# VH-VL binders against UPF0215 protein NEQ431, part 5

Target 1, 198 residues: UPF0215 protein NEQ431, of Nanoarchaeum equitans (p61151)
Amino acid sequence: MKKFARFIGIDDGYFVRNVHKKTKLIGAITKHTILDGVLSREITIDGDDVSEKIIDMIKNSNHYYQIRGIILYGITFAGFNIADVELIYKNLGLPIIIVMERPPKDIFYKAIEKYKPNGIELIKKAGPIYKTKTPFGYTYYQVYGIDKDTASNIINNLAIVSKIPEPARVAHMIARGVTKGDSSKPRAGGDSNPGPAG

## First folded at step 21 (VH-VL; from t6 with heavy chain D58E)

Design u1
Fold by ESMFold2, fold request of step 23:
Structure u1 (fold): chain C 198 residues (1-198), chain A 127 residues (1-127), chain B 107 residues (1-107)
Amino acid sequence: as target 1 above (198 residues)
Amino acid sequence: QVQLQESGPGLVKPSETLSLTCTVSGGSITDYYVHWVRQAPGKGLEWLGYIYYTGDTEYNTPFTSRLTISVDTSKNQFSLKLSSVTAADTAVYYCARDEETKEYGSGWIFEGYFDYWGQGTLVTVSS
Amino acid sequence: EIVLTQSPDFQSVTPKEKVTITCRASQSIGSYIHWYQQKPDQSPKLLIKYASESFSGIPSRFSGSGSGTDFTLTINSLEAEDAATYYCQQSNSWPFTFGQGTKLEIK
């Protein structure tokens, strides 16, 4: 074959509550691990529109028929805008893998109960959290429309610089870069090597 | 580089209100949470509560009726008020930073560790 | 509320030796535990985050391990400057809690 499988990684951008009403939703399409396209939409901070925006972004792209799967960087977007994996799968016919660095804290579930109680059902649709060993540590994931062992293989094939697969990692970087102006986190104290002067 | 500094009266009379300010510099207040932690002389660390720039708070259970944590975003300042103090409230009070993180999606939760601490300020409760 | 129990409370240690400090949680907290060093009259300093990840600028002789309820901070080849009180702290559940502390003194 002349081409590798394409995946789309999805993440949202930076926002400030009480200042912004919307933020960016970024889809990063890779051919294997090579960035092949970028899609964008806007989603409502703490809203309910992320699932329909994901569907619209993918369905109306020139890449739709080449994409073999969706890799979501977490299940929450723009705060408490929570992806409905069942709805997305039914509309696109694409398997979904949700990736995360660590299992959620108990306080995450408490926050959903407090701020978005109808979101509990959406989180339950994503099923149990699995883990897979990568060269970069354990990656935690959930699946919809694909078995966990196939998803584990996909994660390991696409995790080349971190335990987060490239489509999701690149989507995160682009989303932060275009909304915050810099995809990197600020330097933390305790760095013994001072940065260059501008 | 982020810096936190506590300020306020070092002496407070019993039954009055302890009031402290944490001033944050070198970063955007929208990127992190501020926690208050205290340490009685010769004792361990005690978490009091946190605040986010939106005003969202959580307080440790023994303090829910006496503690108020607030934010003034125009001054990059966080405040702590502890009412009805007794000698048991004598402690060094710290403010500490906890970064917003993407745990299961968007930035609505924190890392959970304190990477920057203020210098601390001793507050003595005595008549 | 999650109780963190450290062991030992106190240890007098010889330079260059290996030291282990344990922290046991009253229920599972995954990897949501962090370790701090506090020297007399100073603010706490973060050493290890998420059970085993070294914070930036921390000497490599400090390491952490564990998951669930049992966690360990290890200091390989203790230095004199490591004399301090060490605390574990959990961030899995409200309220955040600290262990009672482990004081290390140099012999």
Scores: ipSAE 0.645, ipTM 0.840, lowest interface PAE 1.5, mean pLDDT 88
Fold by OpenDDE, fold request of step 23:
Structure u1 (fold): chain C 198 residues (1-198), chain A 127 residues (1-127), chain B 107 residues (1-107)
Amino acid sequence: as target 1 above (198 residues)
Amino acid sequence: QVQLQESGPGLVKPSETLSLTCTVSGGSITDYYVHWVRQAPGKGLEWLGYIYYTGDTEYNTPFTSRLTISVDTSKNQFSLKLSSVTAADTAVYYCARDEETKEYGSGWIFEGYFDYWGQGTLVTVSS
Amino acid sequence: EIVLTQSPDFQSVTPKEKVTITCRASQSIGSYIHWYQQKPDQSPKLLIKYASESFSGIPSRFSGSGSGTDFTLTINSLEAEDAATYYCQQSNSWPFTFGQGTKLEIK
């Protein structure tokens, strides 16, 4: 991939367990520091529609053919709505990088086993978790349709103001802003300082 | 500020059931997980289990056959029952708060640390 | 279960000194280690979360570091009020476990 290729970062909006039934899914298309487009869908809390929504969101975008990869802010969305990276890749032909501030607890996988049928199978498709050191700390990541070294370079290249690649960071900010009304609050389960809020 | 308070009998006879209640105030019980931790006199801390307001629980393995943790949302109370007690169950029992959070994106989990504790209640097992 | 081994078990120090308490996990737990202070006849108090994040209201002289299996709690410039037993706790795997504790006495 080119150094300043366009990527789409994807994250979900604010939601409260047992209160909200749906939340926003946001795609932020960026070229390094430039935001070129914003996509939006709704996804179901603890549902199974996030992959479908991602595919629909990107396929129907005027920017589809300009995008060179997908950066997911985690693999779970809206609770236990788990992305099928294989399905997404087969439909879109775009490599996928999953990023996170920390690897999940082992007990998290236990929870998936207990409460989300087929959840572990979906997660296993994402492969092992790697880490790369950015100027802002370690970024943990998984890959599908791209080698881990290339992905590491992409992460480092896009770690502009935080250890989270800019497309995903921006997607988070937008998602949080439009659903909660404030993008400055840290992402639940993440670092206390995920980066500056715009 | 959230407060937790343990209550129950301070003395239990061997083979009987130890029953404790954790009352939560200063916040909704739907916002937190509650863990039970005990400490034998002069000893360290031992995790017993947790419960969520929905009734979801996890128990430490040695206690799975004897321990029951439950919740009464109408009373903002969590309960611990430990059956067939022996002298080894003599301890200060704590309930402690744990906040819900998200991992691996937006997956449900909890922080895993205990930011607020009850004062603890001593339970002595003796005939 | 994951065994947490603290070192030392006991330490007697003078005020204003620096103290280092270590916690070793029997297997990697990432950063999912937390530190508590327990004074006599009191409940444990959270000091450090996720290995290095200070909890609200905790004096700056308390700090934590480490990842994987080796973790450290550092107390700079000890105060008399820091006399207590300190525990590490992991939240990576079931069951949650604590270290055996480190008793700190101030001379």
Scores: ipSAE 0.885, ipTM 0.941, lowest interface PAE 0.5, mean pLDDT 94
Fold by ESMFold2, look of step 22:
Structure u1 (fold): chain C 198 residues (1-198), chain A 127 residues (1-127), chain B 107 residues (1-107)
Amino acid sequence: as target 1 above (198 residues)
Amino acid sequence: QVQLQESGPGLVKPSETLSLTCTVSGGSITDYYVHWVRQAPGKGLEWLGYIYYTGDTEYNTPFTSRLTISVDTSKNQFSLKLSSVTAADTAVYYCARDEETKEYGSGWIFEGYFDYWGQGTLVTVSS
Amino acid sequence: EIVLTQSPDFQSVTPKEKVTITCRASQSIGSYIHWYQQKPDQSPKLLIKYASESFSGIPSRFSGSGSGTDFTLTINSLEAEDAATYYCQQSNSWPFTFGQGTKLEIK
């Protein structure tokens, strides 16, 4: 990887329905794989504000003009707050890579149809799900504003400890750390060393 | 550590209601789903349904008219009621944990496998 | 409803041999298949999740493979303690379903 390439990874924090109305949205800016900045906003659980919050967070950052791309940890945030990749791309001019550990179950799409039916069109905008082989297994991804082969190279350059690229992995850790107080899972038995979160 | 323990009557008369409790100790119930699974003597495993801490449920199709699964979050207890039982409902009944995890970013999504099981309780339907 | 058909229903096996159990789904389920071991009068024990991922503490002789509709559980060098009934379970679609089981006995 080139030493001046910056990426921002984005994930949301912990929440409990019927207790919390909002949770944190965290942006982790890396220079290659080294953390270079952290941004935060609040988003509404099951709301519609994640796209605007992503745009605002990046556009007003000191790193905006150095960021080469956006890595979203999934397309849904704080439950059913669904990112509009078209809107984000139009406002920021930055390519978007959505990463996930596995393709969604049929049950996931049924849940969107039931609980957030207007979100189906936002999911369709993100296009087909591709996969790429990494040293840690297959990473599944979607792209907007970038071709799939370039995105595959980016994922492989940034996936250094897990199949999830470092900016998104770090965003997840920070988001859980600031909302739950600890970025690791509680001790519950079974898998005593499950690895990094997500 | 997380433990699950089923309790309730071991003998139920035909046409009555089978009622079981799953008591959960350890862990936070906001991080997982509880499923009920049964196994008739000499037969395989049959999924009955699940419940989330919010009260959301899904039931296996043959049981939708007879089955009620509920939660009392203040007691860390989950319950199962199966009405109008017959001899075909004789089985070992298990409760099992399914962790909530990230899938495509949502916190509502479950893993889909059962990592912790109760010991099971045999319920016999007989006069 | 997704039907999972295991093969064989029963197998008498020799220690140290490689054993393969198959599970076929009536519809595509991606990799959303999980494998359990159940010994008599015990609760099922998770072995493999998501078709091929070993659960914590499971001996390396157990492995899984497959995607779509055809899945296998492999025991690379059978040990006497592996005599049990094995089940596959899918989590792609409601309702969750189990295969009918495969019973392994030591000859």
Scores: ipSAE 0.660, ipTM 0.839, lowest interface PAE 1.3, mean pLDDT 88
Fold by ESMFold2, fold request of step 23:
Structure u1 (fold): chain C 198 residues (1-198), chain A 127 residues (1-127), chain B 107 residues (1-107)
Amino acid sequence: as target 1 above (198 residues)
Amino acid sequence: QVQLQESGPGLVKPSETLSLTCTVSGGSITDYYVHWVRQAPGKGLEWLGYIYYTGDTEYNTPFTSRLTISVDTSKNQFSLKLSSVTAADTAVYYCARDEETKEYGSGWIFEGYFDYWGQGTLVTVSS
Amino acid sequence: EIVLTQSPDFQSVTPKEKVTITCRASQSIGSYIHWYQQKPDQSPKLLIKYASESFSGIPSRFSGSGSGTDFTLTINSLEAEDAATYYCQQSNSWPFTFGQGTKLEIK
């Protein structure tokens, strides 16, 4: 039953500022941990369009009615393009889990204040950061439209090769592969510079 | 794989400008930050500042008025200029790599540790 | 600015002993502390990242722990080659800062 639930993981691709205007936004749909579909859009580097692109990508997919949740690999995309979890939830009716390897540094929040101050409100909507222990170390996460204990169980069911759940991990690999030509660095787990399992 | 090497004059007169380059090989500079760190003889390590390939910088507070860090992406070279030097600026100067990482989804985020260091270059400030 | 205070400043140690070096931050920095080893006339070498994660190729006798403000580097069964100065460095806030260093010498 829950082993057959579909989730979509979302991440953006590689880009070089002052060279590229856009990069890819990838949605990886899994049935449990098995890749079942891939969706793509383009988003604007340091722009404001990621939330609308996520909504459009999911709402117009043939999997929309079977997707049980959205797993965002971080809240920022293509630099300072920041997801509005409230807007996404309101338009799709799908719970959102934001995953990250570590809580953000103070430096991250100062960069938002300096370079994208209108994004502070969007970051506040994502609420407090929780952590959950996985076989691969602690995964940090935020939730919108779902309680933290249910999200913890989802993360643990979907984290099979790293502490990042498979939908988000695969979305990252595809996004980097199609934009940079190589989906990962030599680091284990295929994730760009993940922490080692503890 | 990735290698960093500092170069520049080893002697600088007081009140003049110290100028160094850091040459990077074995990687893409769009994937990391370059930091400058110095160490006065017999003293500890002091972070000076960093630069990203876009030209974005942050300088340690005491150096804000004297320090300029720049990048030439076509040559894979980073430069440090420190003006109005005194004997207190005598040190070994290092450049060091800090990888860009996917933290909270932003490519603005860096790891924050220095995995590759240059060999260092001693700069002596004396009249 | 976040001040990192290491203890001790200096220690003369016997081979095969366990050595513990501490680093205390003036305010919470989560796990954003990194440890380096520097031998005389050499560049620093990364040992431990993010408080407790061993860097690639580092001997298993080196380990790190801590979170928040209090961090430790432990060397289990010290080897003669471990005679060096050790530094902690934080990356949570600008400016990046280093501890003042801990020099280990072999008795």
Scores: ipSAE 0.614, ipTM 0.829, lowest interface PAE 1.7, mean pLDDT 88

Design u1
Fold by OpenDDE, look of step 21:
Structure u1 (fold): chain C 198 residues (1-198), chain A 127 residues (1-127), chain B 107 residues (1-107)
Amino acid sequence: as target 1 above (198 residues)
Amino acid sequence: QVQLQESGPGLVKPSETLSLTCTVSGGSITDYYVHWVRQAPGKGLEWLGYIYYTGDTEYNTPFTSRLTISVDTSKNQFSLKLSSVTAADTAVYYCARDEETKEYGSGWIFEGYFDYWGQGTLVTVSS
Amino acid sequence: EIVLTQSPDFQSVTPKEKVTITCRASQSIGSYIHWYQQKPDQSPKLLIKYASESFSGIPSRFSGSGSGTDFTLTINSLEAEDAATYYCQQSNSWPFTFGQGTKLEIK
């Protein structure tokens, strides 16, 4: 891949379970530090439509053919709405990198097993969790349609101000900002990482 | 600065219901989980359960039949009710705050550590 | 449930010494271990989160390390004010659990 290729970061917005039926899905298209475009859809809380919405969002974008990869901020969206990376890849032909700050708790997997039929199968499609050391700490990631070493390089190249690659960081900020009203949330912890707010 | 304060009767008779309130001040409760932890005299810490401001709860298994945790967002208060108490329920009860985070997506969003604690309130079960 | 076993249960140390407290989990919990300090008649205080991240306002003499099942809290150059009971806590699995505690006394 080109050093400054365009990537789309994807994240979901704020929601209150049992209050909101849907939340925002945001795609941020970036070229290194430059934000070129923002895409948005709505996804169903605990639904099954996030993959369809991602495909629709990107396929119908004016930037589709300029995008070289997808960076997902996690594999679950709007609660237990789980991305099917295989389906997304088959439809868009774009490599997928799933990024996270740390491996999920066992609590998470137990929740999926309990509340989301076939959820674990979807998660397994994402493959093993790798880690790469950025200047801001370790970034954990999964890949589909791209080798882990190339993905590691991409993550490191796009870790500009935090260990979360810029496309995903920006998507998170936008999603949180437009749904919650403020993209920045102060943390009481001593974490020096200026990464995205939880 | 966020502060938590437990309140309730310090004495409860056996078989009765222990009721406590955790009042949060110095900030909004809308983005935090509140956990209840107790400590028997001279013993370690025991996690009881948590609640989110939306009412989402999880209880420790031994307490599922006796424990109820609730929230009143209008008062910035969380409540704990433990029914059918015995001497074994004598302890200092704490409420503690847990921050929101992102967990492999947005399914579970608590950090899992307790950054702010109340002072604790001693509840003695005695006839 | 995940059982956390701390070692030692009790330790008496001299000021300025290095103190090491260990916490062993009955199964792998990644880095989802946190350390608390509790002084007599006080509530617990968060020291370290996620095995090695210092909480805000915590002196630099406190540090944490480890992953998987074995974790360590280290106090470099112990101060008299560090006399307390220390607890590890896991947040990987339900229910959340604590170690039995390590009481540290200062000679």
Scores: ipSAE 0.772, ipTM 0.888, lowest interface PAE 0.6, mean pLDDT 92
Fold by OpenDDE, look of step 22:
Structure u1 (fold): chain C 198 residues (1-198), chain A 127 residues (1-127), chain B 107 residues (1-107)
Amino acid sequence: as target 1 above (198 residues)
Amino acid sequence: QVQLQESGPGLVKPSETLSLTCTVSGGSITDYYVHWVRQAPGKGLEWLGYIYYTGDTEYNTPFTSRLTISVDTSKNQFSLKLSSVTAADTAVYYCARDEETKEYGSGWIFEGYFDYWGQGTLVTVSS
Amino acid sequence: EIVLTQSPDFQSVTPKEKVTITCRASQSIGSYIHWYQQKPDQSPKLLIKYASESFSGIPSRFSGSGSGTDFTLTINSLEAEDAATYYCQQSNSWPFTFGQGTKLEIK
């Protein structure tokens, strides 16, 4: 992939469980530090529609053919709405990199088993979790349709101001901003982690 | 500044039910989990369980038959009920906040550390 | 449950010395270990989260390291006010568990 290829980062917005039925799904298309486009859909809380929404969002975008890869901020969206990376890849033909700040807790998998039938199967499609060291710390990631080394290079190239690749970081900011009202709400911990706050 | 405060009777008789309330002030209870942790005199910390504002709960296994944690979102209050108490339940009881986060997904997951604690309330089980 | 074993149980040190407290998990917990300080008649106070991240307002002399099963809390240049009991806590698996605590006394 070219050094400054366009990537789309995807993240979901804020929601209050048992109050909101849906939240925003945001795609941020970036070329290094440049934001070229923003896509949005709505997804169902704890639903099963995030994959189709991602496909619809990207396929119908004017930027579709300019995008070289998808960076998902986690594999679960809007609660337990789990992305099917295989389905997404088969439909879009774009490699997928799932980024995360930490490997999931064991209790996460337990929760999926409890609340989301077939959820574990979807998660398993994402494959093993790797890690790469960025200037801002370790970024954990999974890949589909791309080798782990290439993905590592992409992550490092796009880790511009944090360990979260810029497309995903920007998607997160937009999603939180438009749904919560402020993407920069301070955390009590006062850490430098630019990751999402719930 | 978020504050948690435990309240309840400091003395409970054996076989009775221990009831405590945790009142949260200075912030919303949404987006946070509240955990209950106790500490017997001169001993370490023991996790009892947690609750989310939606009512989702998880209890430590030894307490599943005796422990009930509930929430009143209108009052920003969490409640703990521990039935059939014995002397072994004598302890300082804490409620603590756990912030919701996203690491691999969105929604239910939490940080897993306790950034704000109540001052604790001593409950003595004695006849 | 995951058992966290701290060492030592007790330590008496002189101000300005370096203190190291270890926490070993019975199984791998990644970086989901947190450290607390508890002074007498006070509630625990969060020091380090996720093995190595300092909590807001915590003096720089406190640091944490480790991953998997072995973790360390280090206090560089101990201050008199650091006299307390320190606990590690894991959040990887249910139930959440604490180490037995390390009591630190200042000479």
Scores: ipSAE 0.782, ipTM 0.891, lowest interface PAE 0.6, mean pLDDT 92
Fold by ESMFold2, fold request of step 23:
Structure u1 (fold): chain C 198 residues (1-198), chain A 127 residues (1-127), chain B 107 residues (1-107)
Amino acid sequence: as target 1 above (198 residues)
Amino acid sequence: QVQLQESGPGLVKPSETLSLTCTVSGGSITDYYVHWVRQAPGKGLEWLGYIYYTGDTEYNTPFTSRLTISVDTSKNQFSLKLSSVTAADTAVYYCARDEETKEYGSGWIFEGYFDYWGQGTLVTVSS
Amino acid sequence: EIVLTQSPDFQSVTPKEKVTITCRASQSIGSYIHWYQQKPDQSPKLLIKYASESFSGIPSRFSGSGSGTDFTLTINSLEAEDAATYYCQQSNSWPFTFGQGTKLEIK
């Protein structure tokens, strides 16, 4: 990709079930790896509104025509609010890259079957999981509206401090910061929690 | 710093119900899962089940009819009840923490390893 | 249920030597294996997570490797304090399962 291409990274904020009904959805727009804008919406915990909120947030922004792609930090948001990549692509005409730190366990798919069975179809739309090597380890990803090799190049250009590309990493930090008051996770047993949202 | 401590009676009669409490201090119980693991004297580790702060559980297959794991979030306490016990249920019982983490997004997923363990409590089943 | 088979069951070892413990899964579990050390009358202690990632504060002499079905814990230069029982544990599928354990003693 071109040196100064803009991408929007998407992630949701902290929440507690049975306490919160909604949480934040954050879009972090970068010009290459430099933060250039932040967008926000609210989404329903375990709801069905994340796809329309992503569409609305991007389409009604001043950045819409400058954004070259969407980087989703996972396919689930606010618990089991699952992105419909087909719907998002149809409405925005933007390629979508879903990034994750590790391929899901079998247990994850069992949880979707149990708690959000209609979500299985949405997960299938996202296609196969690929991996690409970065200086920080393997990044796992899926693509919609873009080929896997182009997506791999984008990930490698934008993964500068972790294996998660900057737009998604920054979106995660902002989302957690504004909902929990601190963008870092509590340390678990020393200094082991190096995750992409460091 | 998270600390877990098991408590309950050390002696239980056959056919009765074994009842244990895991008291958790430090950290937010909304950020992790609690698992129960036991170890018969001189034997290996056996996973019993887990609970999330919402009350959601999964039990190991041999225990599905006898095991109940519950949570009281107002007291930061997790409980285990194992009914109809026999001498085969004599073991050290541990509670252990498994952090919630991102996997494929913001789903209800855990790391899958136990970073903090309680000290364990020996329960002997004998008449 | 995924069965984890460790080898050997028991090993007596001279200090400063290399120790290798294997864990074989009955089906593929990716990298979702974790290793614990348990000393007598103590709770298990996490050593390695996700097959090869050292847990915080663990001595560098402990390392893990493998993926799929075959996994290895290595202690490169054994210390007297490493006498313990070692367990592998998988977290890919319900129920979580442990290997039967490998008891390591110092000669």
Scores: ipSAE 0.586, ipTM 0.813, lowest interface PAE 1.7, mean pLDDT 88
Fold by OpenDDE, fold request of step 23:
Structure u1 (fold): chain C 198 residues (1-198), chain A 127 residues (1-127), chain B 107 residues (1-107)
Amino acid sequence: as target 1 above (198 residues)
Amino acid sequence: QVQLQESGPGLVKPSETLSLTCTVSGGSITDYYVHWVRQAPGKGLEWLGYIYYTGDTEYNTPFTSRLTISVDTSKNQFSLKLSSVTAADTAVYYCARDEETKEYGSGWIFEGYFDYWGQGTLVTVSS
Amino acid sequence: EIVLTQSPDFQSVTPKEKVTITCRASQSIGSYIHWYQQKPDQSPKLLIKYASESFSGIPSRFSGSGSGTDFTLTINSLEAEDAATYYCQQSNSWPFTFGQGTKLEIK
């Protein structure tokens, strides 16, 4: 993998549970620190369309053949809309790296099992969770279609200003900015959370 | 500022049902999960269960047959019912707030810590 | 269930001293541990979330560290007002569980 290969980061926009029916899906195509393109679709809250939307978004992009990998900011989008990494890979032929700031709680898997049929099956396709030390802390990640060591190198090369690889970070910023109006809120924060007392 | 307040009878007879209410003010009931935690006199904290405004619940295993947590969104209240009480159920009962967040991307979950607590209400089980 | 074991159960310390409370989990819980302070006749107060993040309004003398199974709460310079019982709590697995508590007295 070339040091300055193009990657697409994918994240979803702002949404409130039991209020919004859809939110934005954003793809940010970056070459190291350079943003080359932005892709956008809509996905259904708690739906099953995120995989097809990712495929459609990338496949129909003028940048498709320049992209060398996909970096997903988590595996769940718009609530319990879960990405099928196998399906995405089979259709696009691009390796997938799922990044997260921390491993999910065990109870999260219980929630998936309870509320999302076949959700656990989809998640299992992503394989085990690894971690790599970046200058900004540990980044947790899963891989599909690429070995974990290569993925670790990619993550570290793209951890420019945070432990989240730049494509995914930028996708997050854009998604939050265009849907909420402010990209400053952290990914881990609840969208309906008024914030800490003060 | 969000506030929680427990209320209910302070005395319950053995074999009867303990019933408590948690009233939330300063915020919408739909914004948070509410957990129930109790503390026997001079003892530690014990998690009982939680509820979301949609009615989603999880109970601690020892209480699954006796505990019912419910919500009344119109009153901004959560309720706890513990049946067949014994002296072992004597405790200060707390309701506490837990905020919804996202995990593993944008998956629904809660923070899992309790940032706001009620003052607690003592319930004594005695004949 | 995940058992949280705190150490020590009790500690009597002098003001301005450094205090360390340990919480050990029976299995790995990542960083999903939280610390509370409870003073007599009061409800618990959140101090630290996710092992090391200070909650809003908490004095800087309180800090947390650890991951996996071993966690610590540190009070860098003990104040008289810090006399209380401290609890760790995990939110990784059902059911949520607390440590047995550490009672801290000030001499």
Scores: ipSAE 0.866, ipTM 0.933, lowest interface PAE 0.5, mean pLDDT 94

